# VH-VL binders against Rho GTPase-activating protein gacF (gacF), part 23

Target 1, 176 residues: Rho GTPase-activating protein gacF (gacF), of Dictyostelium discoideum (Social amoeba) (q8ssn9r234to409)
Amino acid sequence: EPISQSTEDYTDIPRIIKMSVEYLFEKCLLVPGIFRESANAMELQRLSQLFEKGGDIDLSEYTDPHCIGGLLKLYFREKPIPIFPYDLHKRIYSVLNEEDSNIKVKSLLESGLGKGQFLILRYLFELLNAVSINCNVNFMNYQNLAICFAPSLIQSFDLSCYDVIERLIENYHSIF
Below, E stands for the ipSAE of ESMFold2; O stands for the ipSAE of OpenDDE; V2 stands for 0.75 times the mean of E and O plus 0.25 times the DockQ between their complexes.

## First folded at step 15 (VH-VL; framework fv_vulinacimab)

Design G6 (from X6 with light chain K55R; at its last look DockQ between E and O 0.86; V2 from the best seeds 0.00; counts 0 for: pae E 2.4 > 2)
Fold by OpenDDE, look of step 15:
Structure G6 (fold): chain C 176 residues (1-176), chain A 117 residues (1-117), chain B 112 residues (1-112)
Amino acid sequence: as target 1 above (176 residues)
Amino acid sequence: QVQLVQSGGGLVQPGGSLRLSCAASGFTFSNYVMSWVRQAPGKGLEWVSAISGSGRYTHYADSVKGRFTISRDNSKNTVNLQMNSLRAEDTAVYYCARHGDWYFDYWGQGTLVTVSS
Amino acid sequence: DVVMTQSPLSLPVTLGQPASISCRSSQSLLHSEGYTYLDWYVQKPGQSPQLLIYRGSNRASGVPDRISGSGSGTDFTLRISRVEAEDVGVYYCMQALQWPYTFGQGTKLEIK
């Protein structure tokens, strides 16, 4: 279940992320293959451009969950700089198997990310954790979700990225 | 000191199977991605497969996909390569290698695999 | 797949003279965060490959100062200022930008 955010938190999260995540929380937690199924490329582009132009967007009646999931991934992938720094991922990876790893990881995230980055990632991982809870219905467990998002968030093909992202999804409540 | 010691390999007929093993020491094994790289006789290097520290994520070259399986046992500090349906073109010296970052900073001594009728 | 092209493939060099090896990639190896996904390896006779240069220009541990890597984007160069007998071997560039990792053909450095 989504957590209410302060006004300050919302001001640091882009509209496209807020609307997409809200839509996905509300309508897509039980959708089979959410984030994994391919979306229509033209529709993705249309929506992306619509958000970029700052137009009035209403997703309340939107009926293609895979397109919204795809839109969220696309947003992170197309950022000129990854929202999840590669070096930060490496530092997290190095402590992943240590005692009290969750505390260490949390500290690394808080110190290694800007406020905006942290809030966005926290919001995203809240959603991903919620999705994973319903993996018996939507077939999207920690691993599947990591596979879907790690390349977009970190913009790296290092296999360690998947381990890190998976852990963050799995231990969302302890880390964030 | 970091060490990678390989075992397994040998001569096998086409269609046969072999299992390679690489034993690691001198570092926290589970914190490193591991790969296999092979070199056909008189040829260059070819990446074969990689596995994440957890062992849950793997990647394969198209040339071996569906036939080779990379795995690891972090309790034993070993990475393995199960090779099935071997072909003549799989003949090579196989190296295990550690990912320092995304590059290979340490290599095993190599193991010869010969696939011949 | 990213294609790596080395030149020359054979490099006979006189002791004490400089040597240069070129490596070209079919696409840019520059990461969005500024990292270069290009490494150099050497395989000396009868030995396993060993890392020489990582991230385009960083020398691995134990690599002498006379060996250097340079370049950006799609064009890279490995340089040896003064070739020594111990430099004999096959040199490989490798990209790690995306899977599959791919190597150059290799450059065989020999002493004349």
Scores: ipSAE 0.868, ipTM 0.929, lowest interface PAE 0.5, mean pLDDT 94
Fold by ESMFold2, look of step 15:
Structure G6 (fold): chain C 176 residues (1-176), chain A 117 residues (1-117), chain B 112 residues (1-112)
Amino acid sequence: as target 1 above (176 residues)
Amino acid sequence: QVQLVQSGGGLVQPGGSLRLSCAASGFTFSNYVMSWVRQAPGKGLEWVSAISGSGRYTHYADSVKGRFTISRDNSKNTVNLQMNSLRAEDTAVYYCARHGDWYFDYWGQGTLVTVSS
Amino acid sequence: DVVMTQSPLSLPVTLGQPASISCRSSQSLLHSEGYTYLDWYVQKPGQSPQLLIYRGSNRASGVPDRISGSGSGTDFTLRISRVEAEDVGVYYCMQALQWPYTFGQGTKLEIK
């Protein structure tokens, strides 16, 4: 499902994102290696297809956090257009070391993203920030999380992507 | 004007170490990913390593992983390559290169490393 | 690794005639945003490599319009419409889609 469908209403986040993020907030902030550890590939594909069908889905008793973490990353990785544009990340990269950089980064996100992209990213980065706050238990600091998520969000392996995503996780409250 | 000036290199025995340096000027150094690319005598180009603007993210070719360490000092505008456990196959001219979007838009002059007993 | 294959490896050309160099990648270099992750470099005798073409078809600064890049997906061509003496050197294609970045084997262009 194209992410652009979720952006029309400003409050409409794709169900797969909403349910995955809620599950991860509720059950997974203390899970060691969340987003880093591999999911079972067949189970991941099964869940992905289940969400595409749009039927009733209940994760309240689901027991594999790494599969839900993998599902979230897979969703972004599979989109035909990255939710985080490559050129936007390069513009952000150019200001990371400037005075008042977080104000400039916030401005670039607001001008460079569609409203739905912004909503989805804000929701995601709130989760990633929360995970990083618990890094003493889950061992996933903002650098580890940037490594896990940058390739899925930007669909690029350029090393500048990691510096950008790291900043957004670490400084979530100033930027979003 | 963008300039990359390299130093270091030389002759070293197998198992030895060398440190290469690349001094940058004419641009905001911390805004750019930097790479090392090498060329063995009479051979083509081989990418070796890259480092992000912050210096916190790196990547290495499998042939050098665990033996070479890329680093940068943004206060001195330098990128460095620490080369340990050198082998004869590491003999090459080493270039530092600045990344544009997906291309190496500026290259240093090259530094010869010879590993020979 | 993405394998980059150049052809020919040796390209003797008559001064003033056109030249073409082919580059084939083992996977598509077209990214979802529509950009092509393929560059061309030349290494002239005694010099460092220098960028000629980036993102498939864009000329770097100072590159004459008689040198052009084209291609799609996995098949790319560097073309020199009229070879001049300054064009002597080894030409490399490179993919920047994924790590490790990989180069073709090089094509040595020389005047015959």
Scores: ipSAE 0.470, ipTM 0.806, lowest interface PAE 2.4, mean pLDDT 90
ESMFold2 (binder alone), look of step 15: mean pLDDT 94; pTM 0.951

## First folded at step 16 (VH-VL; framework fv_vulinacimab)

Design J1 (from X6 with light chain G34D; at its last look DockQ between E and O 0.05; V2 from the best seeds 0.00; counts 0 for: pae O 9.3 > 2, placed apart)
Fold by OpenDDE, look of step 16:
Structure J1 (fold): chain C 176 residues (1-176), chain A 117 residues (1-117), chain B 112 residues (1-112)
Amino acid sequence: as target 1 above (176 residues)
Amino acid sequence: QVQLVQSGGGLVQPGGSLRLSCAASGFTFSNYVMSWVRQAPGKGLEWVSAISGSGRYTHYADSVKGRFTISRDNSKNTVNLQMNSLRAEDTAVYYCARHGDWYFDYWGQGTLVTVSS
Amino acid sequence: DVVMTQSPLSLPVTLGQPASISCRSSQSLLHSEDYTYLDWYVQKPGQSPQLLIYKGSNRASGVPDRISGSGSGTDFTLRISRVEAEDVGVYYCMQALQWPYTFGQGTKLEIK
């Protein structure tokens, strides 16, 4: 059983993540190249600063999905400590081909991550799984998405990082 | 055993509101996406709305956007559909359904919603 | 939206004879070159819809071997090798590849 979420747990997820993920799930699942296409650097900085300053932000009428996707990646990449520990990734990688791998991976995530980290990652991977389902339109399968996010989440370019993230996206419902 | 038991529905005038509920048992509710599917009298099936396991993500058919709201309470194993501004065209039997691996592997018994003056 | 087209819409069949229903999608239902998100459902008289085939060719639990699904890309077929009285109902194909999920018009299978 995954870590139960409460209202308090949800409120602990940064606003930038909550708003970005909600926007992307609602409006961007069919956007070609979502998370792959480069965002306007100036716009990314503008948005980042808006969130940092705690201003009133409304994305309901926002029209550049690539900037929001980019903003989400940027958030994880700029963390001083990666949200996905490298050592945890290695442990997960070691069990990917074992029997009952999904159960083992689930256990490793729950024991190896802080509650806040786990909730954020579950939130993110739910979105990524949904995006991958629409890959015939957006061209972003679980492999492509892993390529886009693994460096930001684990802050490593080790190829095994892509495998781990890819598996988590693909088997989201079994793992999370 | 997986079970989906529905409640709510009934007769309502145009512009009125109804709330449907679906109680789930026999599985880890929070791990599954839930949907509502409806069937107008003598017609085919139409997907209406979906909500992710966490309850944080929702989708709606264009025909109900802005009028219907799907929600869930994982502590109670329930999924709900709040229907506002009902129209005659919304008259249908409404089914709750569980997503397996995105297909509907289990269905509720259905609830009739009739919108008529 | 993905448009699903079934044929025929009415299917009278003699008991013991085979039946076949066609379903076409307006676009490919292949996901990541691994899975096809095309499902078949049947709604028997007075009952809720129930899953028959998922992901193109996989039989749901309790579905007899005489019922099978096949196809790829945009063309799919549901086959019943020997129709029985319990097979009476309306059959629907559905794509689950992208939002919104969409159903075919339905095929009404009746016994002659």
Scores: ipSAE 0.007, ipTM 0.570, lowest interface PAE 9.3, mean pLDDT 90
Fold by ESMFold2, look of step 16:
Structure J1 (fold): chain C 176 residues (1-176), chain A 117 residues (1-117), chain B 112 residues (1-112)
Amino acid sequence: as target 1 above (176 residues)
Amino acid sequence: QVQLVQSGGGLVQPGGSLRLSCAASGFTFSNYVMSWVRQAPGKGLEWVSAISGSGRYTHYADSVKGRFTISRDNSKNTVNLQMNSLRAEDTAVYYCARHGDWYFDYWGQGTLVTVSS
Amino acid sequence: DVVMTQSPLSLPVTLGQPASISCRSSQSLLHSEDYTYLDWYVQKPGQSPQLLIYKGSNRASGVPDRISGSGSGTDFTLRISRVEAEDVGVYYCMQALQWPYTFGQGTKLEIK
């Protein structure tokens, strides 16, 4: 399962994303501070290189959820082209307070993203929504998660990015 | 069409407080990030603080963290800056500014804050 | 913080002649999707600052084409091809790559 590179579109879900999201769904919805707590930098580098080399990877016995959360964010942060285009987030931002805003946001995502980008984001935001549902235990509500993910997904620190990502997490079921 | 009208400046003693307000019109206020930028007398521009359209996300310059609080009231189309524990070095003209993407496309008229004994 | 350094800080120019202002950042302002996080503002005497150039080279509304921005990476230039009396003011570059947003020191343009 080769890792997608910057020169390819997002036609299918890269192995690093699929395996990380599956691990996080299975083992990490109740982990305090997931996505907020820092990964051990050496372990993160080790895992990142392991995925780059390919071959058989088995996370069934892996015990460091913060490293898997960090790996997922690192993947998006390092892409030469952000999975979430800056201009798309500005268009979404302009409709967040309009009547039927979630319908408009859904339409903008469908028209503004390639099919692969949409599938990856839907998969990711399903996880983030699930994490936020458990925020009484893991302390990660949709605002905390937006802070953690917006800079990696859009590759921008513009404050509008957080309002957009927050909406997608909170209203996942209406939007995706 | 776009207007940013400021109020709330004045003279205050060190350690005192002031609240600045900026009233917006001519655009959908909640769709825009807003900032405060200040200019000490005879000096250049210094960014102070920013707030997202929802009001839930903020940033501050290190020189004002813990002392200044940016807020907005989208029902009144206002952005505000609560300035506490004021110091002489906070003396400046304060501008509110609207963000386009990230750049400041419209500016208020400026409000002088003087911190002096 | 990203440090922005302008030169010159004072720029007397003969009416009708070109003017050029340099701005240097302590790190690259070129980001993914080929955006440049560099903007220029002018503050005319007695007025608030106003946007002049955004995203490195785009003119704000109402800015004449004799005023242009160029550069990439860490080195940027604002050019006025023929200075007019209305151009008097203080010019600032600003980076918006990361918080806190930071300005250059300003360049005061005056007619000789």
Scores: ipSAE 0.688, ipTM 0.870, lowest interface PAE 1.4, mean pLDDT 91
ESMFold2 (binder alone), look of step 16: mean pLDDT 93; pTM 0.954

Design J2 (from X6 with light chain H31Y; at its last look DockQ between E and O 0.82; V2 from the best seeds 0.75)
Fold by OpenDDE, look of step 16:
Structure J2 (fold): chain C 176 residues (1-176), chain A 117 residues (1-117), chain B 112 residues (1-112)
Amino acid sequence: as target 1 above (176 residues)
Amino acid sequence: QVQLVQSGGGLVQPGGSLRLSCAASGFTFSNYVMSWVRQAPGKGLEWVSAISGSGRYTHYADSVKGRFTISRDNSKNTVNLQMNSLRAEDTAVYYCARHGDWYFDYWGQGTLVTVSS
Amino acid sequence: DVVMTQSPLSLPVTLGQPASISCRSSQSLLYSEGYTYLDWYVQKPGQSPQLLIYKGSNRASGVPDRISGSGSGTDFTLRISRVEAEDVGVYYCMQALQWPYTFGQGTKLEIK
């Protein structure tokens, strides 16, 4: 379930992320293989273009959860610069096994990310944490989710990326 | 000083198994991705497998998938390669290597694995 | 898989003369943040491979200034301005942009 956030926090998040995350929170927390199952490529492209063009979009009656999950990943993957800086990932990785690691990671995120980046990532990881809580039904634990999202967020296949993203999902409440 | 000391290997028949080990010292072992790279006699280098610092994420070359298993014990600062269903083409010197920033900055001394009937 | 192609495969060089090795990749090795994940290694006779150049042009610790790496995209070059006896060995380029990591065929540098 979503954590209480300020209205300003939501207004600073791109429409495509906001609508996708809201839809996924409401309807997809129990969907088996959410974020892992491949979306229809044509539909994914259609939705992506629809958001780019703007206009009135309503997902309330939308019935393909995997397309929305795919859309969210696609958004991050298609950014010219990854939303999660590689250098920041490295700094986080270096402190993962230290005492009070969650506090240190939190500090690194807050100091290493712009406001917009931080809000987007916080919102995303809130969703991913919620999904992971229901892994007994949707089969998406924090490891599986890290596999799905680390390449899109960091745009790297370095194995350390998975450790970092996994930790952020698992310890969302302590870090964010 | 960073050190990687390998052990294991030897001669084995086709279909047999071997376990390689690499003991690390001189750095915080759990903070580094580790790989195995092999070199057939008179041939070039071939990446074999990699494992994340936590040990929960791994990659394998297609040539060894389903037969080799990489693992690590961070409490002992060791990375291991379990090789099953060995084939003649697996004959090589195997190196453990530490990942720096994606590149291999330190290498073990190598261990010879010979698969022959 | 990314295919790495080195040339030449054999490089006889006179002491004191320059040497150059080419490495080409089947696809661009440029990372989204601007890094180029092309490395150079050398394996001297009877030794383990060792890192020479990382991320295209950065010399590893202990590597002399006479050794340099350059290039971008899909075309890379390792240069030795003045070859010394200690430079004898097999040189490998490697891409680390995506799995599986792949090496070039190797270039054997020998003294004439």
Scores: ipSAE 0.759, ipTM 0.903, lowest interface PAE 0.6, mean pLDDT 94
Fold by ESMFold2, look of step 16:
Structure J2 (fold): chain C 176 residues (1-176), chain A 117 residues (1-117), chain B 112 residues (1-112)
Amino acid sequence: as target 1 above (176 residues)
Amino acid sequence: QVQLVQSGGGLVQPGGSLRLSCAASGFTFSNYVMSWVRQAPGKGLEWVSAISGSGRYTHYADSVKGRFTISRDNSKNTVNLQMNSLRAEDTAVYYCARHGDWYFDYWGQGTLVTVSS
Amino acid sequence: DVVMTQSPLSLPVTLGQPASISCRSSQSLLYSEGYTYLDWYVQKPGQSPQLLIYKGSNRASGVPDRISGSGSGTDFTLRISRVEAEDVGVYYCMQALQWPYTFGQGTKLEIK
C-alpha cells in the first residue's frame, strides 16, 4: 500500500530551516563564498537561541548572510542523530557508478529516510543546487558545497561522504 | 576475489622521486576509498594518504603534504602515489589498502622504498 | 592527532591460554549513531596487515569467534580466548575518528 496520501506539506520542516533556506534563496544565491566563510560565533549562537525560544523572528532585516548560512550548518551539526545516516550514505556510495545510478539513489533515499528527513533534505538540496548553478558569481560549485555540508549532515569524516553529497547537489532534479 | 598488486618501489637518493602503483581486481574499484599506509623497517604502521572513489577528494599526513600526491585511474583500476622530495625518513614498506567503511579490509603485498645516499 | 597507546608491547603466551591486549585513545572514539571508530589489525610474520575487528567489536570475515574486541570510549581490549600457533604476529589498534588515522605501537604476540 502507498504511503499515506501526501501533499507538499511543510509541517515537518523546522522553522529554523524553513526561514533560513527562504532567506538564502531570496538574498544570497550570488553571495561570494556563501557557506564557506565563517560567521561570528557569538552572533551565531545568539541567533540559534532565538529560534529555540520560538519568538517572532524577522530575518528580512538581517545583514550578515554568512551568519544565516552558518546557522543552517550548526542546526545539522548539533543534532543528536545525524539527519543523513552513515549506513545510508555507504549504500548510496556503492551504486554511484552503476547504470541508472540516479534512479537507484532516489530509491535508497526514499526507503532509507523517514518522511520528515526526506522533506528537510529535499528543501536543503534544492537550495544547494541553486547556489551551485550560480557558482560563476558566488564561487561555490557542488564540490565546494559538499565539503562544507557533508560533515554536518552525516556527522562523519569518511571521504565517501563528499562523493555522495556532491551527487545529491549536482543531480538534485533527478534524485529528489 | 579481491586483489591489490603493487609495483614501483626501489632505491633513490634524498631529494629524488618515485611513483608507486597499486592495481586492483575482483571488486568495483571506483566504489571504494583507497589509502596508502607505510611501515619503516622494524617499526609500526603509519597512515600516509587517502583518496575517494571519484578521485576528487584526498587527505594527507602532515609529514608528506606538499611532497606526495595520491591519484587514481578508475579506467585502469589503479591507485598511485607520486613521491617527490624524498627524505631518509620516508624509507618504508608502502602498502595500498582498500577501505570498507573507514577500516582497511584488504591490503596489497607492500613495496619497499629506500632513501639513502 | 589522536594518540593510541597499546599494552603490553610484548606478549609471550602458552598455547591454549587466553591473551588480552589493551588499547587506549587520547580522545573518546564513540561518536554519532553510537559508532566506535576503533579497529584491530594483525600482521603475521612476513605478511601484510589483515583486518581482525572493525567498529570496536565486529569480527572481520574468517576471524574465529575465539577472537573478540570490546571496550568503549577510550579503553579497548582485544581478547583471544585460546591462543593457537596461527595467532603469532603483531597486533595494532587504529582509530578512524579523525584524520590522520593513527595506530597504536603494536603488540608482538609470541608462543612461549
Scores: ipSAE 0.686, ipTM 0.866, lowest interface PAE 1.4, mean pLDDT 90
ESMFold2 (binder alone), look of step 16: mean pLDDT 94; pTM 0.955

Design J3 (from X6 with light chain H31D; at its last look DockQ between E and O 0.61; V2 from the best seeds 0.00; counts 0 for: pae O 2.03 > 2)
Fold by ESMFold2, look of step 16:
Structure J3 (fold): chain C 176 residues (1-176), chain A 117 residues (1-117), chain B 112 residues (1-112)
Amino acid sequence: as target 1 above (176 residues)
Amino acid sequence: QVQLVQSGGGLVQPGGSLRLSCAASGFTFSNYVMSWVRQAPGKGLEWVSAISGSGRYTHYADSVKGRFTISRDNSKNTVNLQMNSLRAEDTAVYYCARHGDWYFDYWGQGTLVTVSS
Amino acid sequence: DVVMTQSPLSLPVTLGQPASISCRSSQSLLDSEGYTYLDWYVQKPGQSPQLLIYKGSNRASGVPDRISGSGSGTDFTLRISRVEAEDVGVYYCMQALQWPYTFGQGTKLEIK
């Protein structure tokens, strides 16, 4: 089973992403420590398995925001090929301090990602930007969110990953 | 011409503190992750700490975590290592190094730190 | 931590002859995107370390073509096709797959 290329080259966003992001937008922008606080491991595995089964899933009454935040990160960590290519992040890193850097970053994302990858990341970073805007209440600023997500998105602990992801969260509206 | 020039070494007693500096020139300093790597006398190389281009993200070897602090000043093109609670086992030549992607493509000249009473 | 093991640790060589240094990692250094997180350095007598080979097999600037790196996964080799006097020094492999970055023990190459 060698399929290491993302199947999200199709236009649609996977249900697990769509439903998790929707829940987090609707219920969790003000939750202290969202994405940082640990989820119950047993409940996280239960939800992961529920999405894997593919049936009807209703999160409208679900009450554990940290489990949904954990599920989102788990999705990206478990992809066989990272959603965000390492080489692309290095190209972005090299222009972060240049004049018109956000325009250059936008161009690099558009040329370096497949359509499905771009759509998923745009949807995710919209949420992360919204969370960061509420950081005075939820305590999750751009830096904290970059720490939480960079290793899952790029599947690398290279310190340049954090500077790149931080920029994408902070400057979402200029870049995406 | 990429250059890394180090300063700040010397002799210090156990429990003491020392600050190492590394001045960079010939490249856009803020675009590079920087590391400190050390070599005890007659021994091999040991990675110590790294700092991202912005200076906001750092990592440390377990042997120095909580005692050493890496920092950078991008306006002065310097990376620094504040070493506190020094031990005899910290005695080494300390090198600053620039990362290419992850590999160390340029190294400073080395600074000897001796921790002895 | 990823453990890096070099052999031999001491390598006396006749001038003009080939030399070969092995490096093994405790984990594969090849990722799903095809990157190899292995680099080689040399420390010549009295000098700082210098990059020789990066990403498994790419020569750093100024490194002569008689020096090459090969291997994949967990087993890597640095080869010098014809040893010259300037090649004396201690050679280190390093992994950069994960923190902390770790080096092999070093291989001291010297002329017999």
Scores: ipSAE 0.694, ipTM 0.864, lowest interface PAE 1.3, mean pLDDT 91
Fold by OpenDDE, look of step 16:
Structure J3 (fold): chain C 176 residues (1-176), chain A 117 residues (1-117), chain B 112 residues (1-112)
Amino acid sequence: as target 1 above (176 residues)
Amino acid sequence: QVQLVQSGGGLVQPGGSLRLSCAASGFTFSNYVMSWVRQAPGKGLEWVSAISGSGRYTHYADSVKGRFTISRDNSKNTVNLQMNSLRAEDTAVYYCARHGDWYFDYWGQGTLVTVSS
Amino acid sequence: DVVMTQSPLSLPVTLGQPASISCRSSQSLLDSEGYTYLDWYVQKPGQSPQLLIYKGSNRASGVPDRISGSGSGTDFTLRISRVEAEDVGVYYCMQALQWPYTFGQGTKLEIK
């Protein structure tokens, strides 16, 4: 399903992703080891259940960034179908070192993802790129973030998954 | 034409070390994942290790984790396997192999590694 | 780990006759996009392994049409319609769906 790149609307993004990403953008870009540090298992479960049941959730005063980072990863990992198709990452991997690779990768993403998937991933990678920019403080560079997220997004430990996710984070502005 | 030429190997005592090398030509080396696969005498094939095109990510079989290290030099079109703390059960012919579309489409000629006291 | 099971392990065949090798996986090798990550290799005497079939049914370059791969899910078959002397060797199936990549035990094809 082809996707138009003209939209910046995030209204169709699940509440759990939107709230988590917003919180992380606002408060966690400089947090050392964000997405790498383990979250408290009980708190992570509590938050997950809270979002599943719905209700009024306010993260404005929340103080555990690693739980929110963990919650975001958990969301993608628990999906019955990976948000990033396995075949798509392979096709992307095959063109990573070609001429005009960013244009080719962009085309593959637009043609290989549904609208909902693309919007979610674009929003996520915007955050990851922002986090990586501050790697001198938070110690989370492109590679570290790829290690944290590739298994959750693609639900595979194929080495090519890490290269692909790393490139998407690094070249976010050119690809998305 | 795609070519994979291996070097290294030989006889070593248990606990010793060896380094295998595989030189690639005929393709854009950095675009491909490379693996090592081994075959014990009279036995089947066993995947050992893999390294991504960038060289930044590696994977190992449980049987060699902590003892073997895969690396690559894309400027020289080489992939290497450093084998430490070798055991008798590591005795095998070792093959380097290129990942095509994640299958092994090209193989080296193989290198014999013998671990014996 | 995904366990690959081949049968038979020994396959004596008369020249000109067909041959068939079975490979079963402990889990489905089909991804969400419909691709099957099952490959077939052959190792001829004194040689390195070489690719025969990739992704279930695609013949590698140079592989004759008398050799074919079929199957889906967890059950796969390699067929040789007319066995020739050059087909002697050990055949392996391999899954490439997930790490670690795993091979079948191998099937030794010999001429009677």
Scores: ipSAE 0.127, ipTM 0.721, lowest interface PAE 2.0, mean pLDDT 91
ESMFold2 (binder alone), look of step 16: mean pLDDT 94; pTM 0.958

